VH-VL binders against Peptidoglycan editing factor PgeF (pgeF). Designs and how they scored, part 4

Target 1, 264 residues: Peptidoglycan editing factor PgeF (pgeF), of Synechocystis sp. (p74606)
Amino acid sequence: MTMGDDLWGWQNINGSPYLTCALLAPWPHAFFTRAFYPQLPEQLITYLDPQGKAFRVKQVHGDVTLTATEIGQTPLAPDSTHPPADGIISDAPHQGVWVASADCTPVLIGDLIGKRVAAIHAGWRGTKARIVPKTIDKFLALGSELKDLRVALGPAIAGEVYQVDPWVALEVGQSVQAVQKLATEEQQWDHLSTMVNPPVLPDAEPEKYRLDVRRINQLQLLELGFAQEQIAVAPHCTFQMEELFFSYRRTHTKEVQWSGIVSY

## First folded at step 9 (VH-VL)

Design w5 (from k3 with heavy chain T31Y D103E)
Fold by ESMFold2, look of step 10:
Structure w5 (fold): chain C 264 residues (1-264), chain A 125 residues (1-125), chain B 107 residues (1-107)
Amino acid sequence: as target 1 above (264 residues)
Amino acid sequence: QVQLVESGGGVVQPGRSLRLSCAASGFTFSYYGMNWVRQAPGKGLEWVAIIWYDGDNEYYADSVKGRFTISRDNSKNTLYLQMNGLRAEDTAVYYCARDLTYETSGYWYEGMDVWGQGTLVTVSS
Amino acid sequence: EIVLTQSPDFQSVTPKEKVTITCRASQSIGTSLHWYQQKPDQSPKLLIKWASQSISGVPSRFSGSGSGTDFTLTINSLEAEDAAAYYCHQSYRLPHTFGPGTKVDIK
């Protein structure tokens, strides 16, 4: 049972569908589909806030989140017009923060009181490194309170189809502190595979597992003290919904969709 | 233009060490995994080692495990192979090659799409 | 370790004829198999990825097929420039491995 389906709405611009989350209704936002390719955040923001300025980073599958101000102060990545990071927090009105994905989880965050918004690119490496909790810590350091935050985990590759090596499943699972504290790996595997809505599923192929990265990120947020009502998880799978989303796992091509949220 | 250039090869006695370098240009080095592949004279290709885009995970062929160390410096766009305890059977042309995918599953590696010209290592007594 | 074998070891072929090279894996590897061409005194070049997916800039006469344990590289009409060694490569599990190669010469 999840409220995710009840919270998620399809919108349309000129025949092109995109997804919104009711939990983030106070902010202009979107999880865009493949239908908007090859438009970039600098173009896409005009659909959300004609006065807005788009901020993006060169995603490196790491654990760094920058404020909009810090983006202007951080050296650019080589051969890029953007600094390296995987998350962005706004620090003024009319700032749109954006991430690209094609299977990795796009995470959008809004602060009802502090007015800051964030976008995070959370692949399995960033999830193992706890980019989402680190970004929450940054919200708190900037004066936000947990009770005021709303988090949406957008379309990504579903656990049902995301085959990984055993060590990936285990090490990403260990990013959940309750798992890491168990005395043996056998206990860790058992917990990850038998809990309600398990993040690790068996695979028909020996020595392979399936991993639900969105579920791991959800568990990390719950451990930080978020109430379930503060977190929305999209049920949409980028691999399985080929008409709507690009998927690197499906096609081995580098096309992406963008997700963004604008501060007010 | 996308390019990989190996250097550091040469003639060395058994038991000695060499360090190979691979200079990358024309693409964002820190986004890609990197491989070393070798080819003994007149022989086929042999995979040697892989390192992930951020340098955190390394894997080796059994024939070099414990003797060779793959590493990278993303700030210098350079891949390295430290080769210790060299043996005659390590004599080969060593290629660096870019791995296309960020995924760790074997199914999602797209193979090696960019190769250097190779550097010759000769181990003789 | 996953062992790849290739057949034939060597092949001398008349121009314009169809060339078939096979690769067999010691266990199922799905479609995680890639093909490389290496011309004399050159670095390897990726021809086919994921058993059957074409690479931009590779002539359409090259095609791949297969899944599981049995894979085939086909050159539909051999050109003189196709004289080379051909290697299959599995990326299913570490350590990654190559087949022993198939040398194709022009008769």
Scores: ipSAE 0.000, ipTM 0.429, lowest interface PAE 12.4, mean pLDDT 89
Fold by ESMFold2 at other seeds, look of step 10:
Order: sequence, then structure tokens, then C-alpha cells
Structure w5 (fold): chain C 264 residues (1-264), chain A 125 residues (1-125), chain B 107 residues (1-107)
Amino acid sequence: as target 1 above (264 residues)
Amino acid sequence: QVQLVESGGGVVQPGRSLRLSCAASGFTFSYYGMNWVRQAPGKGLEWVAIIWYDGDNEYYADSVKGRFTISRDNSKNTLYLQMNGLRAEDTAVYYCARDLTYETSGYWYEGMDVWGQGTLVTVSS
Amino acid sequence: EIVLTQSPDFQSVTPKEKVTITCRASQSIGTSLHWYQQKPDQSPKLLIKWASQSISGVPSRFSGSGSGTDFTLTINSLEAEDAAAYYCHQSYRLPHTFGPGTKVDIK
């Protein structure tokens, strides 16, 4: 296995392209493109499992992950027909779990032995709050073992184009425990900027930085004890690949693409 | 349905303190960043302070830095502005305003889509 | 800090005519520019976000354009209810700033 883009394959349905990841081959899954808009998970799941049931949440950029059962037990968000959360774990076969994105990282997870799958919406607020590690903790509490998990970090805005304020870069970077434990902010900035494949990059404009949210999530997973071969990171940038993806940073409009994975 | 209501304004002498409150209803308060914006009589809008959705970070206009403290209590759906060392130039209607938050922006906040009715603070001897 | 200027300070406009208000930023802010309307004795109301994006419930006669340093708010056919002050606001960097305002009256 590699950390490169050779794990990622383009697939096609009726002329519309979508991505799959080799680490998740045991499960029907997709990182859909803008070509599927305005289809919703209830329609999209038929491409993956015609008998499957789609589960989705009202994403609020938080750190909560619900099981499919918990979705039915959680009060709805005030402006939605769905409960508030940013991640979903399956708890029965033929459940499709889904997240929407337009620059935020869609994370799909499969458990090779326990058969559970998850979808996580990980933007900078959720990444700062460590939604991915918290979801892994939930897998473990449900009986999964870390060595059996496979994680795909899907198309998102790339670090080289994701301009942010300094405090966003620092606060998200501090969600990496190795950074948090450093004695001074100067040491934290230095670590974030000079490590191999740094998650924080300089920007040409004063008082701005560039942030690689996928890289931060990858670092969080490595700190939990994941082997590199358990994690795939998509090289695809939603901002730069305009023909394939919606990007909130590019247009400031609400259109999204969906990513989903279906349990056995 | 969605509403912000400011309170705590009044007339005070220079050098004194006031605490403003902003009660939120009809939406999930903890999902949104919040601002204070003021408007002196007959003048334009001036941004005063902003606080993150979870209360983690706050920032101030230079004119109030060190004297004003923005805070929030998400369990009570309430935003606060503690104003110390008040000066005549702080005389204004103070508005609380909800920020439109779309996380992918990577900036603090977008536009302010919900505003309260304002509360008048008058600083005079 | 980013300074916003507006032109004109004041306009008196015949009903049904077009109103144009400009906002200039002291440095490039991309499209991080928002427009507000404030009617007499009322709180401000968001009209346009991100330079040109419409807001639910705002009449279609309001539109915005521009990027970088130069921005325009247009009222295509002025109604009596549009008599108000109009402010631009940048959210590109802290501190956030407002323009000084443009007052629009009915002639």
C-alpha cells in the first residue's frame, strides 16, 4: 500500500464520475462529485446498495458521531428533519452512512472484522475538536479493534490553497497532541511549519497562513496508533478541480457533494 | 422565531461600568459566533467585539481593547459585554448580532444575519 | 486594518430609478464584503453577502457586484421603503470594519 493517489480510482455511473478508495474495497462506497447534484443520499444509495437505507445528519461542524440507532433517538435540529451531528457509525447490515462536503474533509471508515462503517464530516472546527479520534474511540467502545480499521480521507480543499487566519491554523494545529504539549507557541508554530509534509504553510499575504486539514486529521490518526497503511489521503482538491467538485471557498454558495459507505 | 434581545443599557458617569446582556431564542446559540456592534447617535456602524461559537476566542476593536470583555454562556443562550472604564465616546446604541458561520471559509465569521433591537448606553456626567 | 470608503455620502433619488452605491477597500479583500440596510429607527438588516450572494427574503431589485477593492450595491428600481442608510462590511480580517454609510432618500 502507498500513501499516494494509486489507491484512488475513478468510477462512472451514466456518465457521472465518482471516486473510490482501494482501502475500502470490501464495502460499497463513493466520494461522489458535483455531477450527482442535486441527488440526495436517499437516491444515491441505490447506486451502492439498492436495498440499503440511507442515514444522514444535520451537520453543525461539531464533534458528535451518532450510530444509526442513535439517529432515531436524538432530537432533531431546530431547522432540520435530522438530528445534529457530524459523523455516523453503522450498527446493522445494509446501512448507508453519508456526509456532505464542499471543501471540508469527508472521512470514510470501515472495520474489516467488526463490519461497522462510518462517515465523518471533518472541517476545521470539527478537526480542532478531534471528531475523528472521538469517532475512533466510539468504534473501540463498540468492540472494534484499531488494527482492523481502514480510513479514507476524501477530496477536500488542499493545504496549498486553503488560506486561513493565523489563529485558525494554530488552534487546529494544537489538536495534534505532540504540538499541544510543547511549552511555547513559538515551538508550536515551528513544529507545524517544519515537520515533514507540514500541515501549516506560509501565505504571500501578511497575517495569513495556509492549512492542510486532511494532514492534521492524518496526524491525529497516527498519534492514535494507526499504521500508515491503514490511512489513505486523497490528493484531490475541491477548490482547484472546479469541473468535478463544488467548493464553498471558490463560490460561497451552498451546493455540496455527498460521500457514503454501506455496511455489510 | 429567531430573536436576539439586548438589555442592560442606561445612563452612567464616565469611569463607571455596565454589563450588557443579549438573550438568544429560536436557534441553537452554541452553533454561532456572536458580535457586538455599536452606533453613536447620528453616526455609522462600528464593530466592537466578536466571540467564537464555543467561547474559545474573542477579539476586540482597538477603541475598546482592555476595557470591554465579551463573553457567552451557552447553557443560558446569552451573550455578554462587560464595559469598564466607560468614556463619553462609548455613548451608542449597542447591538448584538449573530454571525453566519460556514466553516469552510477558514476566516472568523461571515456576515451578520440576525440583529437585536439594540440597547442605548449613555455616558455623561 | 482595512479601511472601507463609500460613495456617495448621500443620494436623493426619484422612485423607480436605479441607485448605485460604491464601496472601496484599502486593500484586496477578495469577495469578503457584505451589505446592510438600516431604515430609520431600526436595526441593520443583511442584504447581500460575499459581494454578490442573495439573502432569502431580500427583494430581487437588490444586487451586488465586485471583488478585490471595488464593490457596488445596486437597487434596480427604487421603492419608497428603500429609503435607508446602506453600509458595506468586510470580514476578510480582524478587526472587521464597516464603511461610513450612504444615505438614500426619496426625492
Scores: ipSAE 0.222, ipTM 0.702, lowest interface PAE 5.5, mean pLDDT 91

## First folded at step 10 (VH-VL)

Design x2 (from w2 with heavy chain T31Y, light chain S92Y)
Fold by ESMFold2 at other seeds, look of step 10:
Structure x2 (fold): chain C 264 residues (1-264), chain A 125 residues (1-125), chain B 107 residues (1-107)
Amino acid sequence: as target 1 above (264 residues)
Amino acid sequence: QVQLVESGGGVVQPGRSLRLSCAASGFTFSYYGMHWVRQAPGKGLEWVAIIWYDGDNEYYADSVKGRFTISRDNSKNTLYLQMNGLRAEDTAVYYCARDLTYDTSGYWYEGMDVWGQGTLVTVSS
Amino acid sequence: EIVLTQSPDFQSVTPKEKVTITCRASQSIGTSLHWYQQKPDQSPKLLIKWASQSISGVPSRFSGSGSGTDFTLTINSLEAEDAAAYYCHQSYRLPHTFGPGTKVDIK
């Protein structure tokens, strides 16, 4: 599929590569690579919008998304200069919203008409708790229309290499309402494993599975009524592409890459 | 200060029950998975049970399955172990421990980075 | 259930010497192995996670290595305060298990 492959473009700053998504072309944005480490959003935003102000949160693998205004009103996380959350929505021009990742899915969202943008950190805990649908609900409550939203799911650990325990795969899969409604776990496993582009894959080891968290998030968006054309999913795997990305699964070290999008 | 403090240990007769508590402070309790681990006098460590960060899932060692119940109250920052049908072999110091619980592992347990001081349970007639 | 064995059961060593403790799993556990130190009359303390990853506040003389079924904890230059029992722990599969422990004393 040439059009899907063509959505993702490599860009370069002084020899350091980063990704952009054509679906988000109206907004300055980037899925930065490890090459930009240890730069932080306060520095990185200057590559996207020299007038911009960077907003970030203390990510806690939860389901909370804050507006830029709410960040200033929310108590700080313990031993942090940032409030706890895993998503941010802009509420004024020239606001850059940022998330860090190393295998978890960075999700960037733009509203073509309402001008709001968002960044979400969606790991398996946040995906189980439906952080992406909850953030979409927040867009709608702020006056956005679903048809105007464009969503990019960035580089993350790929399902084909993301070995997980059975209850992780099942409980994350149950966050898809079509799965949750099935009467038995046997039916739920069957559905998750046999649908087109299945989010749950077999593993060589007994009682292990492979989980595609990006696919689960995509399914959640589709059940909200998004058209396929409103959603882009990066094919890039942070675990497999060591030269480009940090991966917590690979090294169990704390280094991250940043992804961000700037409102206008 | 990150701290875990166990309480509720004591001397009981075989077949009776005890409830252990573990009070957490200095961190956001609801972000972390929790374990119980025990150590019989002069012996090694034995894993007992784990509960997920939100209380949705729990799992037990075979030696205690069906007799012990792990639970948590995130509003009170407290972990519990209900021990029923106690046996002499359950005599041990019981520790609660915090799991790191990183989302990216795909294993919702990583390692027990914070431990309480332990509480002694003695089962004797 | 996954059985962990440790070797040796006991070591008596001179300060400043290197200590090596091995842990063997009954089946492959990747790098899902963690090391704990327990000093006399104290709670266990996490030393190494994921076979080889350092823990903040743990002296640099402690290191870990291995994957699959064979794992090693190394103390490069033993200090007097390192006299303790050392346990490996696997988190690959429930139920979790510990090794039987290795006691290290000062000679």
Scores: ipSAE 0.348, ipTM 0.747, lowest interface PAE 4.6, mean pLDDT 91
Fold by ESMFold2, look of step 11:
Structure x2 (fold): chain C 264 residues (1-264), chain A 125 residues (1-125), chain B 107 residues (1-107)
Amino acid sequence: as target 1 above (264 residues)
Amino acid sequence: QVQLVESGGGVVQPGRSLRLSCAASGFTFSYYGMHWVRQAPGKGLEWVAIIWYDGDNEYYADSVKGRFTISRDNSKNTLYLQMNGLRAEDTAVYYCARDLTYDTSGYWYEGMDVWGQGTLVTVSS
Amino acid sequence: EIVLTQSPDFQSVTPKEKVTITCRASQSIGTSLHWYQQKPDQSPKLLIKWASQSISGVPSRFSGSGSGTDFTLTINSLEAEDAAAYYCHQSYRLPHTFGPGTKVDIK
């Protein structure tokens, strides 16, 4: 089991806790908690790199990842000061790339050799659309090698509490290539529910399922050829850990926490 | 039909040991976390221990830590509670219970949706 | 350890009346609170999960509310079969804990 506290460390700034991952130790990074709200990435980056520039996007639950340069070249989203996207890759030193979340998976990536870093917002829609594999493809196109990448899947809503309708569970599950290739939906359901650490879990309510979106993203990465040691999965649930995280499923309000990583 | 059946209860002297078993049927045992909960005669419910679906993570109430060991054998669909150093205050009906959701940290539970009938443990001199 | 308290300890209630039972946590537990019913000489039964979420097979007259430190179980229109003990249970932090229980009798 790779889930647990052995890669994850709590840090504090003036009594406000945030989470770091040992797999990303070469880069200043953080999965901030609700304690930092309402600070924005432009303020938060000073805790990580006082010389850094923060890059963010208007998240639309899609599958687009932009480089920091492309952000400056992309038209702004309507009624926003940022272009639409759900992932960002750095392309120069001292660039902080940031995503907001309140149940969706924040994904931070570092390239040990190529020096690029990324932040991805992966909700169920973006996961279905394979935003994480598409971002990995973009790393490779920019000259990165898969063996040099390190990926941290941060605090998110846990599968144990994320009730969804059947079609959501199935369609997100089909984003795993091994599932998509099965001949029938019955085989797909069986595979999703009976594999080790299944991403689709039973629910007490008839015609409902529970979906582990972090596990689906992990499976997508493993299928791309990542070794288990390249991937860290946070055990923290934003829904259950109210003192530390905002959760849209819990309150139906739009407060968020930010996660970011800075290139060097 | 989903069922949990406890066994192994009885009367024992203080300081002795007992091993409780919980046999599961009608569902895929290896998908679920499992709890032990006890209830002293005339008293309320007391949470005792939990074990994750794969048997690798266990957690205990302070009152039993170091004396009780929870374990499971997924090939036999059976949950166990080894109770050492029994005391008079351990006298209770012991229930096994299924958690609908397994949990990697022990803080993420949906609640216990299936319970056994209980087995009585009496610790008396 | 998170301590749960319940009130009232006991109540005798006329059928069809509304019953409320409160549970208070010693610190905020978000919505990580669950309710159980235990009828005489029976095993406990899960009624409400995550403070307010319904359970299949539980009558709709049972509902839960609250978050943080204060939680309520409501029986909208009491039936004779609802005579039982009711327990709250927190799953926010290990060790898990139960409230001391509220016994509801029918007049």
Scores: ipSAE 0.000, ipTM 0.405, lowest interface PAE 17.3, mean pLDDT 88

Design x6 (from w5 with heavy chain N35H, light chain S91T)
Fold by ESMFold2, look of step 11:
Structure x6 (fold): chain C 264 residues (1-264), chain A 125 residues (1-125), chain B 107 residues (1-107)
Amino acid sequence: as target 1 above (264 residues)
Amino acid sequence: QVQLVESGGGVVQPGRSLRLSCAASGFTFSYYGMHWVRQAPGKGLEWVAIIWYDGDNEYYADSVKGRFTISRDNSKNTLYLQMNGLRAEDTAVYYCARDLTYETSGYWYEGMDVWGQGTLVTVSS
Amino acid sequence: EIVLTQSPDFQSVTPKEKVTITCRASQSIGTSLHWYQQKPDQSPKLLIKWASQSISGVPSRFSGSGSGTDFTLTINSLEAEDAAAYYCHQTYRLPHTFGPGTKVDIK
């Protein structure tokens, strides 16, 4: 008999599926699928908290995380009604924080004691720049304790299919401090390729690699002192699961799905 | 308006140096990878170099490697090409171009959607 | 280095007729191929990205197709203003490379 707990659950609204994570059960949250396109967070939040207000940013693949209050204080991005950032932390009850993705990792965070939540868009640029650790630092500066945080890394392009150039694999891999501290690039490549659940995988094409960005973000969190039980990693691949998710790598088109979490 | 304007071209003798500049306006310069592309008189396009949006990485065509240096100053919205040891074969119109790397490609670069007008470099004795 | 070839080198075409330009890569490049137009004494202009995707402001008469090693650019009803050189460009692997160009003139 196969025993164990499944942290990831499929939910349904009027025939449209979305994904939830058991580590985030205290908070209304969702990793929505393509079935909800073209709905925006201002509409989607009604499925999670009819009293909630949606907060979002103009994602620029950077390393900035804003509080909900800071969003109102930050100059807007060009031709956008939102400021530039790639992460949001709540700072009051009934705030929904949202990110869009189509292969990049959506990260949802909850603080069991401090009550604040976050959503982060972590593509390879943001992961290289360590947006997730920087957001954790911001939680701590606001009074959170690391042991109280729960992190879900949502559906994204899987390492098994994410072909990248060597520069991308290495630069993103070096964002893991244990890798960055190695004396030579040869040692860094070896470490990234031979560790348990390696984030860098071989590719059939010469001088191409495969990169597991979710695994890199997980490694960054483990280095900060998270226990494995505080981190859930979705096994879902946006590229391979075309009926459920948009994928920029698959189509080179701009459609996205949204992921969000609501504070209380 | 999105615009790129090259400057610094001219006539120089072989073995000398030139520095090209490319002034960017109308977009957030630091979000984009940037290229230099050249075209010898009457010839086709030749890719020269690329630099990442943050300046962390650059790559050169073999024909210029070791002699040319691409760089950028994001605080001044300016791209540069330092060209040392110039040869007759380097005679060309030099274009700067904006890469679409802002879009989320795992290859970090794709097509070049905005081009400058070009600046002529002539290397002659 | 990935070598791109183009065919034909040159063609002279009556207005309103269809133009087809081919580009071949020395190895598979997926859809990492882009097309540019360069009119006389002007800088290049991006026409098609990712083999087949349209660019805002480019007339709908321009289209692209193909993947792997064989790609085509089509102008389905040639206008006089389309007299230009056309280049394919691959971004699959550094160094980036351009095809040698195809010159299209109006008869």
Scores: ipSAE 0.338, ipTM 0.739, lowest interface PAE 4.6, mean pLDDT 91
Fold by ESMFold2 at other seeds, look of step 10:
Order: sequence, then structure tokens, then C-alpha cells
Structure x6 (fold): chain C 264 residues (1-264), chain A 125 residues (1-125), chain B 107 residues (1-107)
Amino acid sequence: as target 1 above (264 residues)
Amino acid sequence: QVQLVESGGGVVQPGRSLRLSCAASGFTFSYYGMHWVRQAPGKGLEWVAIIWYDGDNEYYADSVKGRFTISRDNSKNTLYLQMNGLRAEDTAVYYCARDLTYETSGYWYEGMDVWGQGTLVTVSS
Amino acid sequence: EIVLTQSPDFQSVTPKEKVTITCRASQSIGTSLHWYQQKPDQSPKLLIKWASQSISGVPSRFSGSGSGTDFTLTINSLEAEDAAAYYCHQTYRLPHTFGPGTKVDIK
């Protein structure tokens, strides 16, 4: 009788698992696992939309999101066949937008009415620079309404295991406006560490903290006016789930998984 | 070609100032943290300072804190070290170095993958 | 401040033999330890990052191991061009620090 309230579903292609989110059900999408390595978006898109075209960028841990059209108009990054950016927003049907990750947060967005989709790579530098809010602003400038957006924050390194220096925790925490407005750093630390589901956790090592980047991105979205029901946060940790995900923090090697969403 | 070139070294009396420059080319300078590292004649490497990719934060070795200022101009692809109150113990070859923060995951520090050729600063009376 | 020590200060080694250099940290630094080679009159060159991770363009005879306080750089089969000073470097905590160096010469 009980259907189970589960936003996150495991899917399988030929024995290889990948993850989907119920909030994004209208769009073909996936958070692929390490099992799909070394396949690239140009191959992976065929699992989602055999007629689709894959778009990707050279991720630089910045705050820039390009439309698919802008990708063709933007100079390539040095030593790359792609322009520099960390987010992509579709501007026509049958466009697959893709990001790579190995601990940084992959964010997929769909617009139920405007039909645009986006993929964002949000590490701590991009989160500090508010790449997700800036991408939402771009949706709005293109005619989207905030109430129509659905956002999924995919598998990433969990706060419980993401040890960082104090300045990283504080600077990323200050990207939340409610934190930034507090008069002293002591108040900012206290707020970040004592709120419900705190994004900053203590570490056993002196002068180290643990940071939940997905939680910070969630807080940024809530401050923009998103309802909690518009946001899904994956519970999956790329560091802890070694059999399913690559993690740079775990191995210091550069293998990645891909996440993508296709417009219609 | 990825390259760092230091300049501005020379001979100076104690108490005087020098400004070192490091010109970057062949990569997007604003994506990377930058260091200064020095090496006294016949001695080992000594870390001097770091500056974030965007110039927001700087940190110094205790031996130079309050006297040296690291800075960057991302529009000119140039790193600087302003050295005031120079002392004999500051005599060294000064290297600029790129932190490998861009290539991997964007987290804080990963080691220095590109080094300049160095510029000699001699402080003598 | 985290102090790094290296052992030995100097070693002279026959080509093709194995070289082992140790680095010890004054407190635990996890794997935030990197190794550099500096040949005479040259700038340092990164060999190993994160205690054990390979760097593109560095010969496979170089390897690193360790975590916490004790770290090792190994040159599996020494070549003539490997005569240099070798430094460990920690990035766990500011200020960053280098070890004092180990000079390796060819016998």
C-alpha cells in the first residue's frame, strides 16, 4: 500500500547503474555513475535522446553559464576544444547539456513551462561565486518564472567527509546572504554551525572544518524564493560510495562521471 | 607555451625596497593561485607568500609578514611582490610559481606545477 | 608552523640503484605533501603531489608513499640526470613549508 516517497531512482543500462530524479521526470536526464566511464556526453546522450546533440564546456570552477548558442560564439579555452564555463542552458529542443564531476555538485534544472534545461558544475569556488543563483537569473532573463523551475543537486562529496580550511568554509558560507549580513565572523560561524542541517561541521583536527556544498547551494536557492518542493538534494556521497562514483578527494586522480539533461 | 618570467631583482642596501614582477603567459592567469618562493645562496627552498586566483586573500611566511606584500593584476597577467624594509637575510633567488588549483577540482592547494626562472635579490651594505 | 625534516641530507648513489628519501612532519598532515626536484642552476620541478600521485611528464621511476607524519620518495632505478636536490612541501596548513632538502649525487 505504501508507495514510498522517493525522489531518487536507480536505473540500469546493460548492468550499469545511473540515477534519476523525480522532479526532473519530464526531461530525459541522468546522473551517470563511474560504470559508464570512459564514455563521453556524445555517446551518453544516445541513452537519453538518440536524436539529441550534446553540449559541454571546459569547466574552470567559475561562475559563467552559457546558452547552447553562446557556446558556438565563445572562444575556446586554452588547450581545449570547448569554451570556458561551468554551466550550460539549452535554447532549442533536443539539446543535451552536460557537466562532469568527481565531488563537485552537478546541478540539473528544468523549466516546466519555458522548456529550457540546464546543467551546472558547482564546486566550492563556483558556489562562493554563486553560479547557481546567476544561472537562475539567466533563466528569468530568458522569460522563465521561478515557480516553474525544478532543481536537482546530484551526487557529490558529503559534508560529513569534506574537510576544508577555515577560510574555505567561511567564504563559501558567506555566499548565503543571511550569513553575510551578520556583523561579526563569530556570529557567522555560529549561524553556519548551529542552524538546522548545518552546512559547516566540526573536524577532529584543529583549524579544520567540514563543508556541505550541496547544503550551501540549497540555502542559496531557498533565499531566491524556491519552495523546498522545487529542490531535490541527492543523499549520495561520491567519496563514500566508491563502487559507484569517482572522487578526487579519495584518489587524487582525474576520472569523472557525467550528468546531463535533454530539452524537448 | 606556459611560462612565468620574474623581473625586478637587483642589489639594494638594507632598509630599502624592491618590487618584483612575474609575467604569466600561455594560460589563463586568473584561474590560478600564485606563490612566491625564495632560495638563499646554497640553501633550500623557503615559501614566502600565496595569493588567491582572484586576489581576495593573501598569506605570508612569518619571516616576511608586515614587510612584503603579494598582489596581482589579472588584467595584465602579472604577479607582484613588494618588498619593504629589506634585510640581509632576504638575499635570495625569488621564484614565482603557479598553484595547481584549476586543473583538478578547484579546491584550495595542490602544489606548484609551473615555476619561473627566478630573479636574484641581493641585500648588502 | 609545521616543520618538515628530511633524511638523509646527502647521498651518493650508483646508477640503476634504488634511492629512498624520507620526509617527516611535526604533526599529521594527511596526504597534503608534495615532492620537488631541483637540478643544479634550475628551477624546482613538481614530481609527486598528494604524497603518491603521479605528475604528467615525470618518469615512472619516481614514486611516493606515506600519510600522516612519515613520507617517502623513491627513485626506483637512478639515472644520471636524477642528480639533484629533492624537497618535500606541505600544504596542509598555512604557512606552507618545505623540508630542508636531500642532495642526491651519482657515484
Scores: ipSAE 0.391, ipTM 0.756, lowest interface PAE 4.1, mean pLDDT 91

